# Ledger of designs, part 27: VH-VL binders against Uncharacterized protein B0228.1

Target 1, 207 residues: Uncharacterized protein B0228.1, of Caenorhabditis elegans (q09220)
Amino acid sequence: AVVTPSIENHKMENASVTISKVPISHRPRGFTAGSDSKKLAVQRFKLLISDFLSDAQLSKSIDVAAVGMHKGKSMDDILDDVYTRLRRTLSTKQISELAKAQKGLVEDLDEKSAKLVKARVKRMIVYSFDPAAEQIHKYATRPSMAFALIAETINERFVGSVKDLIRDVLTPKEYDIFRKHYHPHIFKLDNIGNNTEAVRTTTHETF
Short names: E, the ipSAE of ESMFold2; O, the ipSAE of ESMFold2 at other seeds; V2, 0.75 times the mean of E and O plus 0.25 times the DockQ between their complexes.

## First folded at step 15 (VH-VL; framework fv_utomilumab)

Design r2 (from g3 with heavy chain Y52W; at its last look DockQ between E and O 0.54; V2 from the best seeds 0.74)
Fold by ESMFold2 at other seeds, look of step 15:
Structure r2 (fold): chain C 207 residues (1-207), chain A 120 residues (1-120), chain B 108 residues (1-108)
Amino acid sequence: as target 1 above (207 residues)
Amino acid sequence: EVQLVQSGAEVKKPGESLRISCKGSGYSFTSYWISWVRQMPGKGLEWMGKIWPSDSYTNYSPSFQGQVTISADKSISTAYLQWSSLKASDTAMYYCARTEYDFLTGYDYWGQGTLVTVSS
Amino acid sequence: SYELTQPPSVSVSPGQTASITCSGDNLGDEYAHWYQQKPGQSPVLVIYQDSERPSGIPERFSGSNSGNTATLTISGTQAMDEADYYCQAWDSSSEAVVFGGGTKLTVL
């Protein structure tokens, strides 16, 4: 079709509001890494998004991403830059795990559908993070300020909204199959807050 | 065609003030960090501090905090290293060097060095 | 204060392979860079981002960085490679630039 889905653009607009609350003129308060914003960004990525990468791989990927964001590159270009460097460092085990996930996705869907599922997931990530990358470019006057802004962007609410978009852009069957092969080791698809709310609501009394 | 050209050698006495310079050309001066690096006779490279010329933000090595002042005049693409009161132990070669991203890119261009000699 | 440790000296015969190490806690989490300095000259970048060579640096220079150790390797070492070599990285906690203490490479 010739029409771009409106959901992709609408959710990216909502995500940009979260970044506007970041104090860009100094190191954000409330982070657990003390004065080390890059280590906080690594910690948050592992907690909310994925622990598939080693600390070294992730730290260097965040360096490449921070440069791209400071330069004002699109999220598509930033992901390409990160992947180009990262793929040279993947272990045999990591390559095997990615290949197994891809093979499982193809077997449970088919080759064409598996490609479309992955393309839609990537599209949601790009559109969700593009406005954030633009805000980091606008507000990070010095290169290393990007780390604080990245760490603050990677929060439960924003990451949760991206995960919700991924779920919404896939059929229930597509989502279940993608989750079966990628969650939680390669991508974390469950929201931490949802688990907390479920426990709270089962014990709450209403009057 | 990128160049960092430093001011000439200095011979000073203890207690005198001094400002040395590093002029960048052939690139966007405000898009690069400038670091100052000391090398005492027969010794290694010591990072003193850096400046982001666009807003004059400085970050000093703890060993040099309060000992020197780093500044820049972006209108003439020049960074400075300054002492208010020189000591004999300040006798060293001083280099400026640029990097675009301090956490990622290396120091690809260095000045020729400024020899500072402090003796009575 | 984050420190990078290098051996003070390394000696090799012409044509041999020289290996210069740079050690620091979790150095593999950062990009490491290497500089060559000959007597009376400014430092020259010879390896950046762990393993990349700038234009004009001979292919016999290579680098690696993993865990706590970065390594500069010079294969087929020539007399002109005799110099001091410094590693350099970034400390994310202080945003400081850190140089190693330097290694004098002697080609006998």
Scores: ipSAE 0.842, ipTM 0.922, lowest interface PAE 0.7, mean pLDDT 87
Fold by ESMFold2, look of step 15:
Structure r2 (fold): chain C 207 residues (1-207), chain A 120 residues (1-120), chain B 108 residues (1-108)
Amino acid sequence: as target 1 above (207 residues)
Amino acid sequence: EVQLVQSGAEVKKPGESLRISCKGSGYSFTSYWISWVRQMPGKGLEWMGKIWPSDSYTNYSPSFQGQVTISADKSISTAYLQWSSLKASDTAMYYCARTEYDFLTGYDYWGQGTLVTVSS
Amino acid sequence: SYELTQPPSVSVSPGQTASITCSGDNLGDEYAHWYQQKPGQSPVLVIYQDSERPSGIPERFSGSNSGNTATLTISGTQAMDEADYYCQAWDSSSEAVVFGGGTKLTVL
């Protein structure tokens, strides 16, 4: 327990510093009418994080998240809101794949450890995104400005830091078992960056 | 009780200017988009544009860009739709409607409409 | 410019189920909303966020949205349901609000 608080504080600072290095005040707020920041956020999520969800599921989840961030909700509450809506739209195949992953996690660990592993992963997501959500609440005067800020938050460097935090809060065995059952279809856990063109496009749109 | 109350019907001639209003009450006016919607006689609903009253940001339908001005005075919870020079083709019913998040929430309250008639 | 296409009219007998479609490219990626408008009245929201009913809207109204098509369904259609119906969505590329062309529902 004592070791985990120290690690979590350091990683939250690192993730926050990475996000805050992109100056919001020196770029156009939002995107032009010809740019589609929500579609960009969907594309980046699929490239860097997961292709498990459909475009429709992601687009609507991003809508719910943008509202929560604009209203200043905690990331815990935002994730609960997203999950509540998203679970109603999961296909039979998606439900089966999640159930299989959970069952495998429990079989290779125990019920208590599997629950703790998932809770720690969720905690790292909350820890990493809370500073970005605070910036969106503070600076997005209009709801749709949140989409541009969300798209810029989902970048190779930031997502890589979140993946590093997930690895650090689990024991090596817990991580290997989680990866065995969730990677790459449910969560992409490798820090290769996936596509150089996506990174260049991201940089261009921020400047 | 949320209400959007619009100004009364107008009968105008081509070339005249006009500003119609939409006053919101019973809610936080600056937390909701106000959209203007045109309905020509016997026709459907056409979105004209919207305003975010907190900072007066406007977004217009391409069909109406440059033809009307949307504005708001948040101190009196009122949005406006304005023409500098009316045309006979502007004859229509004009509605205002509110939504908190246009990408997520529907237009839950509508004004009663303002009939604008432009004829010689 | 992003467009939502509805059939101009739909006719049903009382007690039958009416289905009104709204078609647009990737409409299932956005939330769809539906409005009822009776002659001489302002539009009234009857379905929001694809399938949710506002308070006061009868349970016979339901909605769905997937792929390129949103559908408003009225089961056990009554004479009082005779009205114009409009779908509405958001275009993420322009941040514009888009209404469908409208469908006149006739009950007879």
Scores: ipSAE 0.824, ipTM 0.911, lowest interface PAE 0.8, mean pLDDT 87
ESMFold2 (binder alone), look of step 15: mean pLDDT 94; pTM 0.958
ESMFold2, look of step 17: ipSAE 0.795; ipTM 0.903
ESMFold2 (binder alone), look of step 17: mean pLDDT 94; pTM 0.957
ESMFold2 at other seeds, look of step 17: ipSAE 0.790; ipTM 0.889
ESMFold2, look of step 18: ipSAE 0.798; ipTM 0.911
ESMFold2 (binder alone), look of step 18: mean pLDDT 94; pTM 0.958
ESMFold2 at other seeds, look of step 18: ipSAE 0.818; ipTM 0.914

Design r3 (from g3 with heavy chain Y101W; at its last look DockQ between E and O 0.70; V2 from the best seeds 0.69)
Fold by ESMFold2 at other seeds, look of step 15:
Structure r3 (fold): chain C 207 residues (1-207), chain A 120 residues (1-120), chain B 108 residues (1-108)
Amino acid sequence: as target 1 above (207 residues)
Amino acid sequence: EVQLVQSGAEVKKPGESLRISCKGSGYSFTSYWISWVRQMPGKGLEWMGKIYPSDSYTNYSPSFQGQVTISADKSISTAYLQWSSLKASDTAMYYCARTEWDFLTGYDYWGQGTLVTVSS
Amino acid sequence: SYELTQPPSVSVSPGQTASITCSGDNLGDEYAHWYQQKPGQSPVLVIYQDSERPSGIPERFSGSNSGNTATLTISGTQAMDEADYYCQAWDSSSEAVVFGGGTKLTVL
């Protein structure tokens, strides 16, 4: 029974988490000539997931992810590849903000509990996106086709489901503490639309 | 090891057709984009278009759309640039170049160039 | 439609640092690449992905890309560096390849 920092070794009575697959078409219906699927993916990421990173950081991170998905890498490996390049571009302010959030998490929990909370969050992200990455690998015959499929995957319903799973793998206290230090600057944890906190919602896809 | 070898220089008259070639060797031809680039005498590099040989998808610069045809035969690892009717203004050096990830990587290997001269 | 603008020429003395700029709207959102072309030769990739150097390119070549401007920097410039230099990026809206107009580097 070796304990590692990976999500595969978190302590749970039932280690299996069932996540609904997201259906991915080969070419999304909304993709047209002259359309900018990568810019759409960036904008949807900022709207639904996080605006902590700049457009440049996100655009280049999505490039690296698209390559990894086209090659059939696991989401865990894709995230490692993205971070390896991204870390060289983080500002001192961004580094300081991440350090402050981590310190707050450790102060309100203990160091080991903080590690477990972050590992569980990462695990939900990896497991939620693994099926989409497999669909992109299977259906994107050219690397750049991945951008449309990535933009389609980053939608209100799917991202909302991932956020619900993150809430479900943490105790209410753990979730409240994680939210206190990471939401909304680093990680958006509220759902858009049918959420009681969202009074005004603008969908990126509305006409 | 990696090579892009282009067909030889051409001297043509206006109105004639022409197809020039770019043969790739030493790598997985279908995993790389091939772009064609024009360089008129004393001028800079102009991107004409590209092909992904795996599925024959082509994308043309607006300046060259309808003016040339880009194609590939993946069974012999060869890309082509073709004119149905040459003009004197087509006189230029033409390069092929490869890139693995069009949005991410640079053109790491270039052909030696094919000089096309069109005059009466 | 998307254009990359370079100065037509840059002159430096041997041993000095040369800087060649490449400007385009939001160029920092894409990877920029740089090519060297000597008379009668094919272009050669000297910087890719903003700042990476291919094997065989001297360490005096470096690059950066932020905002609207990518920059190729050659420190300790040598006579052999005299050449035309082109920047290149990818236009995500059209999936087109875009080259800058080129810069002639003269080493006195």
Scores: ipSAE 0.747, ipTM 0.882, lowest interface PAE 1.1, mean pLDDT 87
Fold by ESMFold2, look of step 15:
Structure r3 (fold): chain C 207 residues (1-207), chain A 120 residues (1-120), chain B 108 residues (1-108)
Amino acid sequence: as target 1 above (207 residues)
Amino acid sequence: EVQLVQSGAEVKKPGESLRISCKGSGYSFTSYWISWVRQMPGKGLEWMGKIYPSDSYTNYSPSFQGQVTISADKSISTAYLQWSSLKASDTAMYYCARTEWDFLTGYDYWGQGTLVTVSS
Amino acid sequence: SYELTQPPSVSVSPGQTASITCSGDNLGDEYAHWYQQKPGQSPVLVIYQDSERPSGIPERFSGSNSGNTATLTISGTQAMDEADYYCQAWDSSSEAVVFGGGTKLTVL
């Protein structure tokens, strides 16, 4: 099927994003030294955003993002750096699943509309995470402090806000089609803590 | 030209204090971690600890916590390893090495080593 | 604390391929680096970030890292490759640097 840069970039963005439209002064301050901040960031990413990537892929993507944020690079440049490394590690299965999602999106929308949908999603992610990257640059005086700040950034409130923006930037039809092909395996679009099903659930990824 | 130049070999007695140095040149000293690595005669490399000279943050291996002090003087691009009271078991080669991103990059430049001999 | 385990020695004939392993829990979640040390010399970085070669390192040196094991591979091994080899990684829980115990490569 058809693979576009927006799809690959969107996947990379999910692996590397951090907070927040909310000012840092309103964030939890209880994250302490001595915890494994990178493992926590991976766990939170998988819980709230996507479990499509392996722990190794996420851990190394977060490493690349932390360097970029510490240097004060733009989110666009950071995502490009992450994608450049990550794309070389994707399995045949991951490539096939991304291609099938893209093909489905194009079939239900035209190729131009599918590209625009992915571009709008990417734009909202960049818009949401640029302030967080700026705060990490300002406050992470050592490179590895970025991991704690990244883990703190990936929380239910912030990720929920990004998901709300994605929903708002798409028409209801565009959103439903994007969700049909990407949710939940590639990109989790439901907010954690919501139960939309009153019956026994065996495969839902929400908590 | 990046260089890490260490102070010369030392012969000391047990109970004496010692400070050895590692001077960096040809790069932005405050942007790189400096690690100290011990190599006992015939043995492997042992990480002792590291310092980020920009803010003097230190992190020690549990095996060396409280045994040595790592410090830096960024005005002269120099890191230090020091003992308040040497033991015969401190006899070893000591290396300094730099890395830009401790979680990402390797130690691309090493000092020439400082041989410390502690004997009565 | 987090440990990296290497075989104490590896022997190969000239021209053969040498493989040196480095094992640690979830080592593939971190970048692994490799150093060569010849007698009386400082260590030299030969592979970084799992598989990248610094400038000046021959193409016969390669690396991989997945799961619990990183591997340094030297193809077409030469007498000058005889040295001690150390793997190194970063422990995210303690922010510590960890070296493997070292492997003596002998070329006969």
Scores: ipSAE 0.638, ipTM 0.847, lowest interface PAE 1.7, mean pLDDT 86
ESMFold2 (binder alone), look of step 15: mean pLDDT 93; pTM 0.955

Design r4 (from g3 with light chain Y31W; at its last look DockQ between E and O 0.57; V2 from the best seeds 0.76)
Fold by ESMFold2 at other seeds, look of step 15:
Structure r4 (fold): chain C 207 residues (1-207), chain A 120 residues (1-120), chain B 108 residues (1-108)
Amino acid sequence: as target 1 above (207 residues)
Amino acid sequence: EVQLVQSGAEVKKPGESLRISCKGSGYSFTSYWISWVRQMPGKGLEWMGKIYPSDSYTNYSPSFQGQVTISADKSISTAYLQWSSLKASDTAMYYCARTEYDFLTGYDYWGQGTLVTVSS
Amino acid sequence: SYELTQPPSVSVSPGQTASITCSGDNLGDEWAHWYQQKPGQSPVLVIYQDSERPSGIPERFSGSNSGNTATLTISGTQAMDEADYYCQAWDSSSEAVVFGGGTKLTVL
């Protein structure tokens, strides 16, 4: 049986997304034997970014992110660090697919509008992860504790909230065009209206 | 200048206790893992275990669990490796080494080693 | 238990390229580090994070890691490169540090 975590509503000033906060100090000391929080974090990221990145690329990106979060770097700097390392490992096919998606977005909008759409999407992703980064910096006394928090932050409900934010910051036309070029190969963007339907669709595509 | 300075060579008999030390200087001691590594004569490097001095969390290799104790005193920037009862098979060189993030960074500084000889 | 396998020895002529492998299941999912150890000395980090070179390590040292195999490459090998070389990675399931068995590089 699947156990869905309850999310406690905590409003942040100037925030439209409620993200539950569970202090690491409330957890039992250490992890249960046989747990692999890093592998779980890798699987959780696939709920958002599809299979575009390999497991190796994800695993190393999560390592870079965990270090940045533990050090208290901004999410913008963390994503820059991740991209700097990741881009050296992208295949020619992956590079071509990203270029094709960008070109299509520019052709269906214009260069200025395409840049703004991508910037708003990136901003919502950054905003969604800021609370997790704060918790990791504040509470992860040992570096590898970051993986457990990352894995528990990125659940199906959290991913659904991120996708809702992306949809909400774009006009319907902008969203349809962004989805046309990035979904499902680069990002998983559900095309159904209900959270219940989105959860069912996400379950169908799990693992 | 970052340094890890280990205690001097030891000559012991089987059954004796021993504690060797590794003192870090020139860096934030509590922000780095300290690992202990055994090297038996003519053999390779064997990871024994590690400690994160900030919270004293330890993780031992299964081969060494219950045979040694790893500890640290962060007030004097020192990690320890100790045996309650030495065996002749404990004769080896013992290194300490530091890393900031065990899952990502390498062991960039190593102690000079402590030779432990256990013989009757 | 996770293991890293290295060839016990590699021989190379001066000026040639030496290649030392380190094999483990899904090693490409983790960062590989390499250490040089000369007789009577402590190990020295020569490559970290698969391919990065610490300050003071000559540019002839390089590294790669993909799939199940990390490789340390020494181009233009010199007599002073004769040493034991160890790879090292992290096992996410146990959080253990893992060293390879070591490779003796001989320059003849």
Scores: ipSAE 0.808, ipTM 0.912, lowest interface PAE 0.7, mean pLDDT 86
Fold by ESMFold2, look of step 15:
Structure r4 (fold): chain C 207 residues (1-207), chain A 120 residues (1-120), chain B 108 residues (1-108)
Amino acid sequence: as target 1 above (207 residues)
Amino acid sequence: EVQLVQSGAEVKKPGESLRISCKGSGYSFTSYWISWVRQMPGKGLEWMGKIYPSDSYTNYSPSFQGQVTISADKSISTAYLQWSSLKASDTAMYYCARTEYDFLTGYDYWGQGTLVTVSS
Amino acid sequence: SYELTQPPSVSVSPGQTASITCSGDNLGDEWAHWYQQKPGQSPVLVIYQDSERPSGIPERFSGSNSGNTATLTISGTQAMDEADYYCQAWDSSSEAVVFGGGTKLTVL
């Protein structure tokens, strides 16, 4: 797929929505924090965003992203760097599954609309994560400190807000078609459980 | 040209103190980890520990924790490895090496090594 | 206590392909780097980030890393490739740098 600046520059009417910060006590159900912040970031990504990638692919993608954030690269450049490395490691099965999803999207929307839908989704990801990347650049004095900040950013409330923005920048038809072909195996587009239960469970545990 | 230049060979007696140095040039010294690596005669590479000169954060191998001190003086782009009391078993070659991102990049430049000989 | 295990030695004939392994639990989750050390010399980075070659390293050097094993491969092995080879990775739990025990490559 070829992307152009004109596609990336589509107006985002919902881009002004405020993304709420989530307290550390609002951790997702089903996993716990250890001393290894990178493993925590991998676990949270798989739980909230996607389990399409292997642990190895995710761990290395997070490494590439952490470097980019520490250097102060834009989120666009960071995603490009991650993709450049990641594409070389995709299995035949993963390539086939991505091709099937793309084919389905094109069949249900047409080729031009499918490209625009994917560009809008990417734009919302960039818009949502740019502030977190800037915070990591500003505050991570050592490169590996980025892992804890990344893990904290990938939380149920923030990821849920990004999913809501993706839904809002697509028409209902576009979203239903995108979800049909990408959810849940490639992207998890549904939110998990009530945040109040997660907070109560966390505060009961002794740490 | 990036260089790591280490202090010269040392011949010492057991019980003496020693500080050896590793001076970086040709790059932003505070943006790179410096690791110290021991190589005993005829043996492999042993990671001793590392320092991030920007904030002086150190991390030691459990085998060397409490046995040596790693430090840096960023004003002169120099890292140090220190012993309070040398033992004959400290006889080895000691290397410094740099890496930009310890979790991702390799050690792309190494010092020439400092041979430390500890004998009566 | 994360360990990387290498065979102590590997022997090949000139022109043959040498394969040096480095094994560790989930090593494929980390970036593997390889160093060549000739007698009396400092180590030299020959492969980084699993499979990348630094400038000046011949194309006959290649690398891979998957599952629990990273592999350094030298095709068309030459007498000048005779050296000790070390793999290296990072342990995310302790932030420790980990070297393998080393492999002596003999070309005869």
Scores: ipSAE 0.824, ipTM 0.917, lowest interface PAE 0.7, mean pLDDT 87
ESMFold2 (binder alone), look of step 15: mean pLDDT 93; pTM 0.951

Design r5 (from g3 with light chain V97Y; at its last look DockQ between E and O 0.48; V2 from the best seeds 0.65)
Fold by ESMFold2, look of step 15:
Structure r5 (fold): chain C 207 residues (1-207), chain A 120 residues (1-120), chain B 108 residues (1-108)
Amino acid sequence: as target 1 above (207 residues)
Amino acid sequence: EVQLVQSGAEVKKPGESLRISCKGSGYSFTSYWISWVRQMPGKGLEWMGKIYPSDSYTNYSPSFQGQVTISADKSISTAYLQWSSLKASDTAMYYCARTEYDFLTGYDYWGQGTLVTVSS
Amino acid sequence: SYELTQPPSVSVSPGQTASITCSGDNLGDEYAHWYQQKPGQSPVLVIYQDSERPSGIPERFSGSNSGNTATLTISGTQAMDEADYYCQAWDSSSEAYVFGGGTKLTVL
């Protein structure tokens, strides 16, 4: 019988994800091999969140997000800024895939319910990332430091917590229908390593 | 009005030190990168390095690392390019230029240039 | 080190469309910017963020950036467009700016 290591899951709180108060190490003066925080953020986004967007689309979206975070914009405004630029770059195939997912969501729910489901998902993303964006604004003294902080924020534990919140704000029926049409290509909704319940350990902390 | 005003032309001998300046006005100086760009006679633009005046972080092109020093005095909104020992091959036009976000925005304002002539 | 390659020169007749290319590995992953430099003058930004035109730049200037190539396009080229043109992008691995080698546009 195979024994799988335990997985600790943390629920998102009002300030549940904190980027380290100790500043991320600045890149040293001069150049070091293999250090590229923006490429790391792109790689982590594709692994944990979505491979729907191209590297170019993600790289430029992360640029826009980093600027917004450095300026202290709300996550709502940051997402609006990202979408405003990103929508002009979507391929015909990407547009068709989004339209198909939207149509399926409306057919399996109804137009009002589909709108509410998407609004709740967006609200959980905003709620989850707002504290991280505030931390980036507080600690990123230079614009490019935001890339390292963004890459650190996009990790299995944090992204897993966001996915748990999305599941919690939808009914099981709504979640299954949203997942049917968006997962995994547009939006990865399963947590990596969340595969067994048979062997788990208790958490070190309770609240 | 946003301006970058550079110090005047210089005529120097090899081995002499030199510091040239770039004064920004009409904007928040500490919110913008300042880059230095060399243009040798009849040649293209060469990025030398940049400084973020808010924290004095500098980044140099490998071709210029150890050859020049880039610095800034944010209290007077001024960036500097400095040589400890000039060579005849340093004869060129030197521009400063600003950008708000190094990964996103271009150089929207340039200084007028400082001609440095190094000859015996 | 990351390099941006431009053709050394491009020649067009007045009224024709000029295209100036800038090539680099995965250049489409970064925003590209374009500068015009006339003799004895400082460079002037003519296209930023791949395709945006600053105020005061004529509508005949346009830009694109996809894959490994950014392109500056000048439609209805005029004699006053004769200049050197440089592309520029950011290299995320080194946090360095990179200029292309420049393209001399001749209108004849």
Scores: ipSAE 0.722, ipTM 0.865, lowest interface PAE 1.2, mean pLDDT 85
Fold by ESMFold2 at other seeds, look of step 15:
Structure r5 (fold): chain C 207 residues (1-207), chain A 120 residues (1-120), chain B 108 residues (1-108)
Amino acid sequence: as target 1 above (207 residues)
Amino acid sequence: EVQLVQSGAEVKKPGESLRISCKGSGYSFTSYWISWVRQMPGKGLEWMGKIYPSDSYTNYSPSFQGQVTISADKSISTAYLQWSSLKASDTAMYYCARTEYDFLTGYDYWGQGTLVTVSS
Amino acid sequence: SYELTQPPSVSVSPGQTASITCSGDNLGDEYAHWYQQKPGQSPVLVIYQDSERPSGIPERFSGSNSGNTATLTISGTQAMDEADYYCQAWDSSSEAYVFGGGTKLTVL
């Protein structure tokens, strides 16, 4: 159905990193004492990726993803498992917003091109997260260890890199149309902390 | 067939030590959490703590931290609950139960229970 | 400190629908599970992951969980359903299980 491909764009819950990028100590880098790693992953996802989903929807999606990673499922299978559960919980408003975004994408491109754009976005998400999923399967003796890895993976630098890959896999026209219909509510495409005008502005006050 | 078989009923005096057991069979013992659950006479279920036998990671309810020891011997697929010094207030039914994924799956199999009676 | 609150008792007539609630802060953020316990018996899982039935549990058992409340619903309630019912959830901050206080279902 039209809703299924749109939901795929919000599956940024998985860890991607070698074990050397995760603190070995009991206290993860950037965490405070007593911090809940799953709650932190939810908060970072909403800040950097999307606030379209509720805390409950994200928390349960992360649970499903952590189990899939621990079992060694492919990222494609993990995303399908998350979709299967998540789509049952979508509100009428969320369904309507996804349908509107899909309709706009099809109208501005065409049906075949819209499908290809979504497929390429999904491919970049899978490519970015496959290494972390493999490491979690290999090294995590307990699936709850994935929560800290997911929280650490969802940071400005990594998410920014995924956003750059999405931009690079699309033509400028495709990207502008995708952004028009999905950004910022469904998928945040701008990087936090960047002031593009400040970066592009060069001060030349000398002769 | 999956089974959790607990050791038999115990009658003890205050101050005595006790270790009760829960033997799992018919499944990969090290891939499942084992929890201990107390039920005092006429009362509800209380989660005491859990162990992941693969790496012996334990986590205790704050109410039971320091009061009991949970351990496992994965070579014989057995989990243990131990008191170093029993109190009369430890009189209760004790269940073991398993779950594969603590944040996702429920307790799908339970032991038959071990009645512990502590009286002078 | 995280607590799950259940009504101590619920009474229904045979054939009617029983609803048993379980309340906790943000309970809808976690999966909830339900257990039936009859006198002298071990608990039995009747609903897991909010709304799923294990093999062998009759279709009249259903569940939901949203916001601060999970609900176990028994339609067409039968005398054999008379039991104590416990909800249970995982607390992500402590990585601990929490049981509700239990609800005695009476079928009059």
Scores: ipSAE 0.689, ipTM 0.860, lowest interface PAE 1.4, mean pLDDT 85
ESMFold2 (binder alone), look of step 15: mean pLDDT 92; pTM 0.940

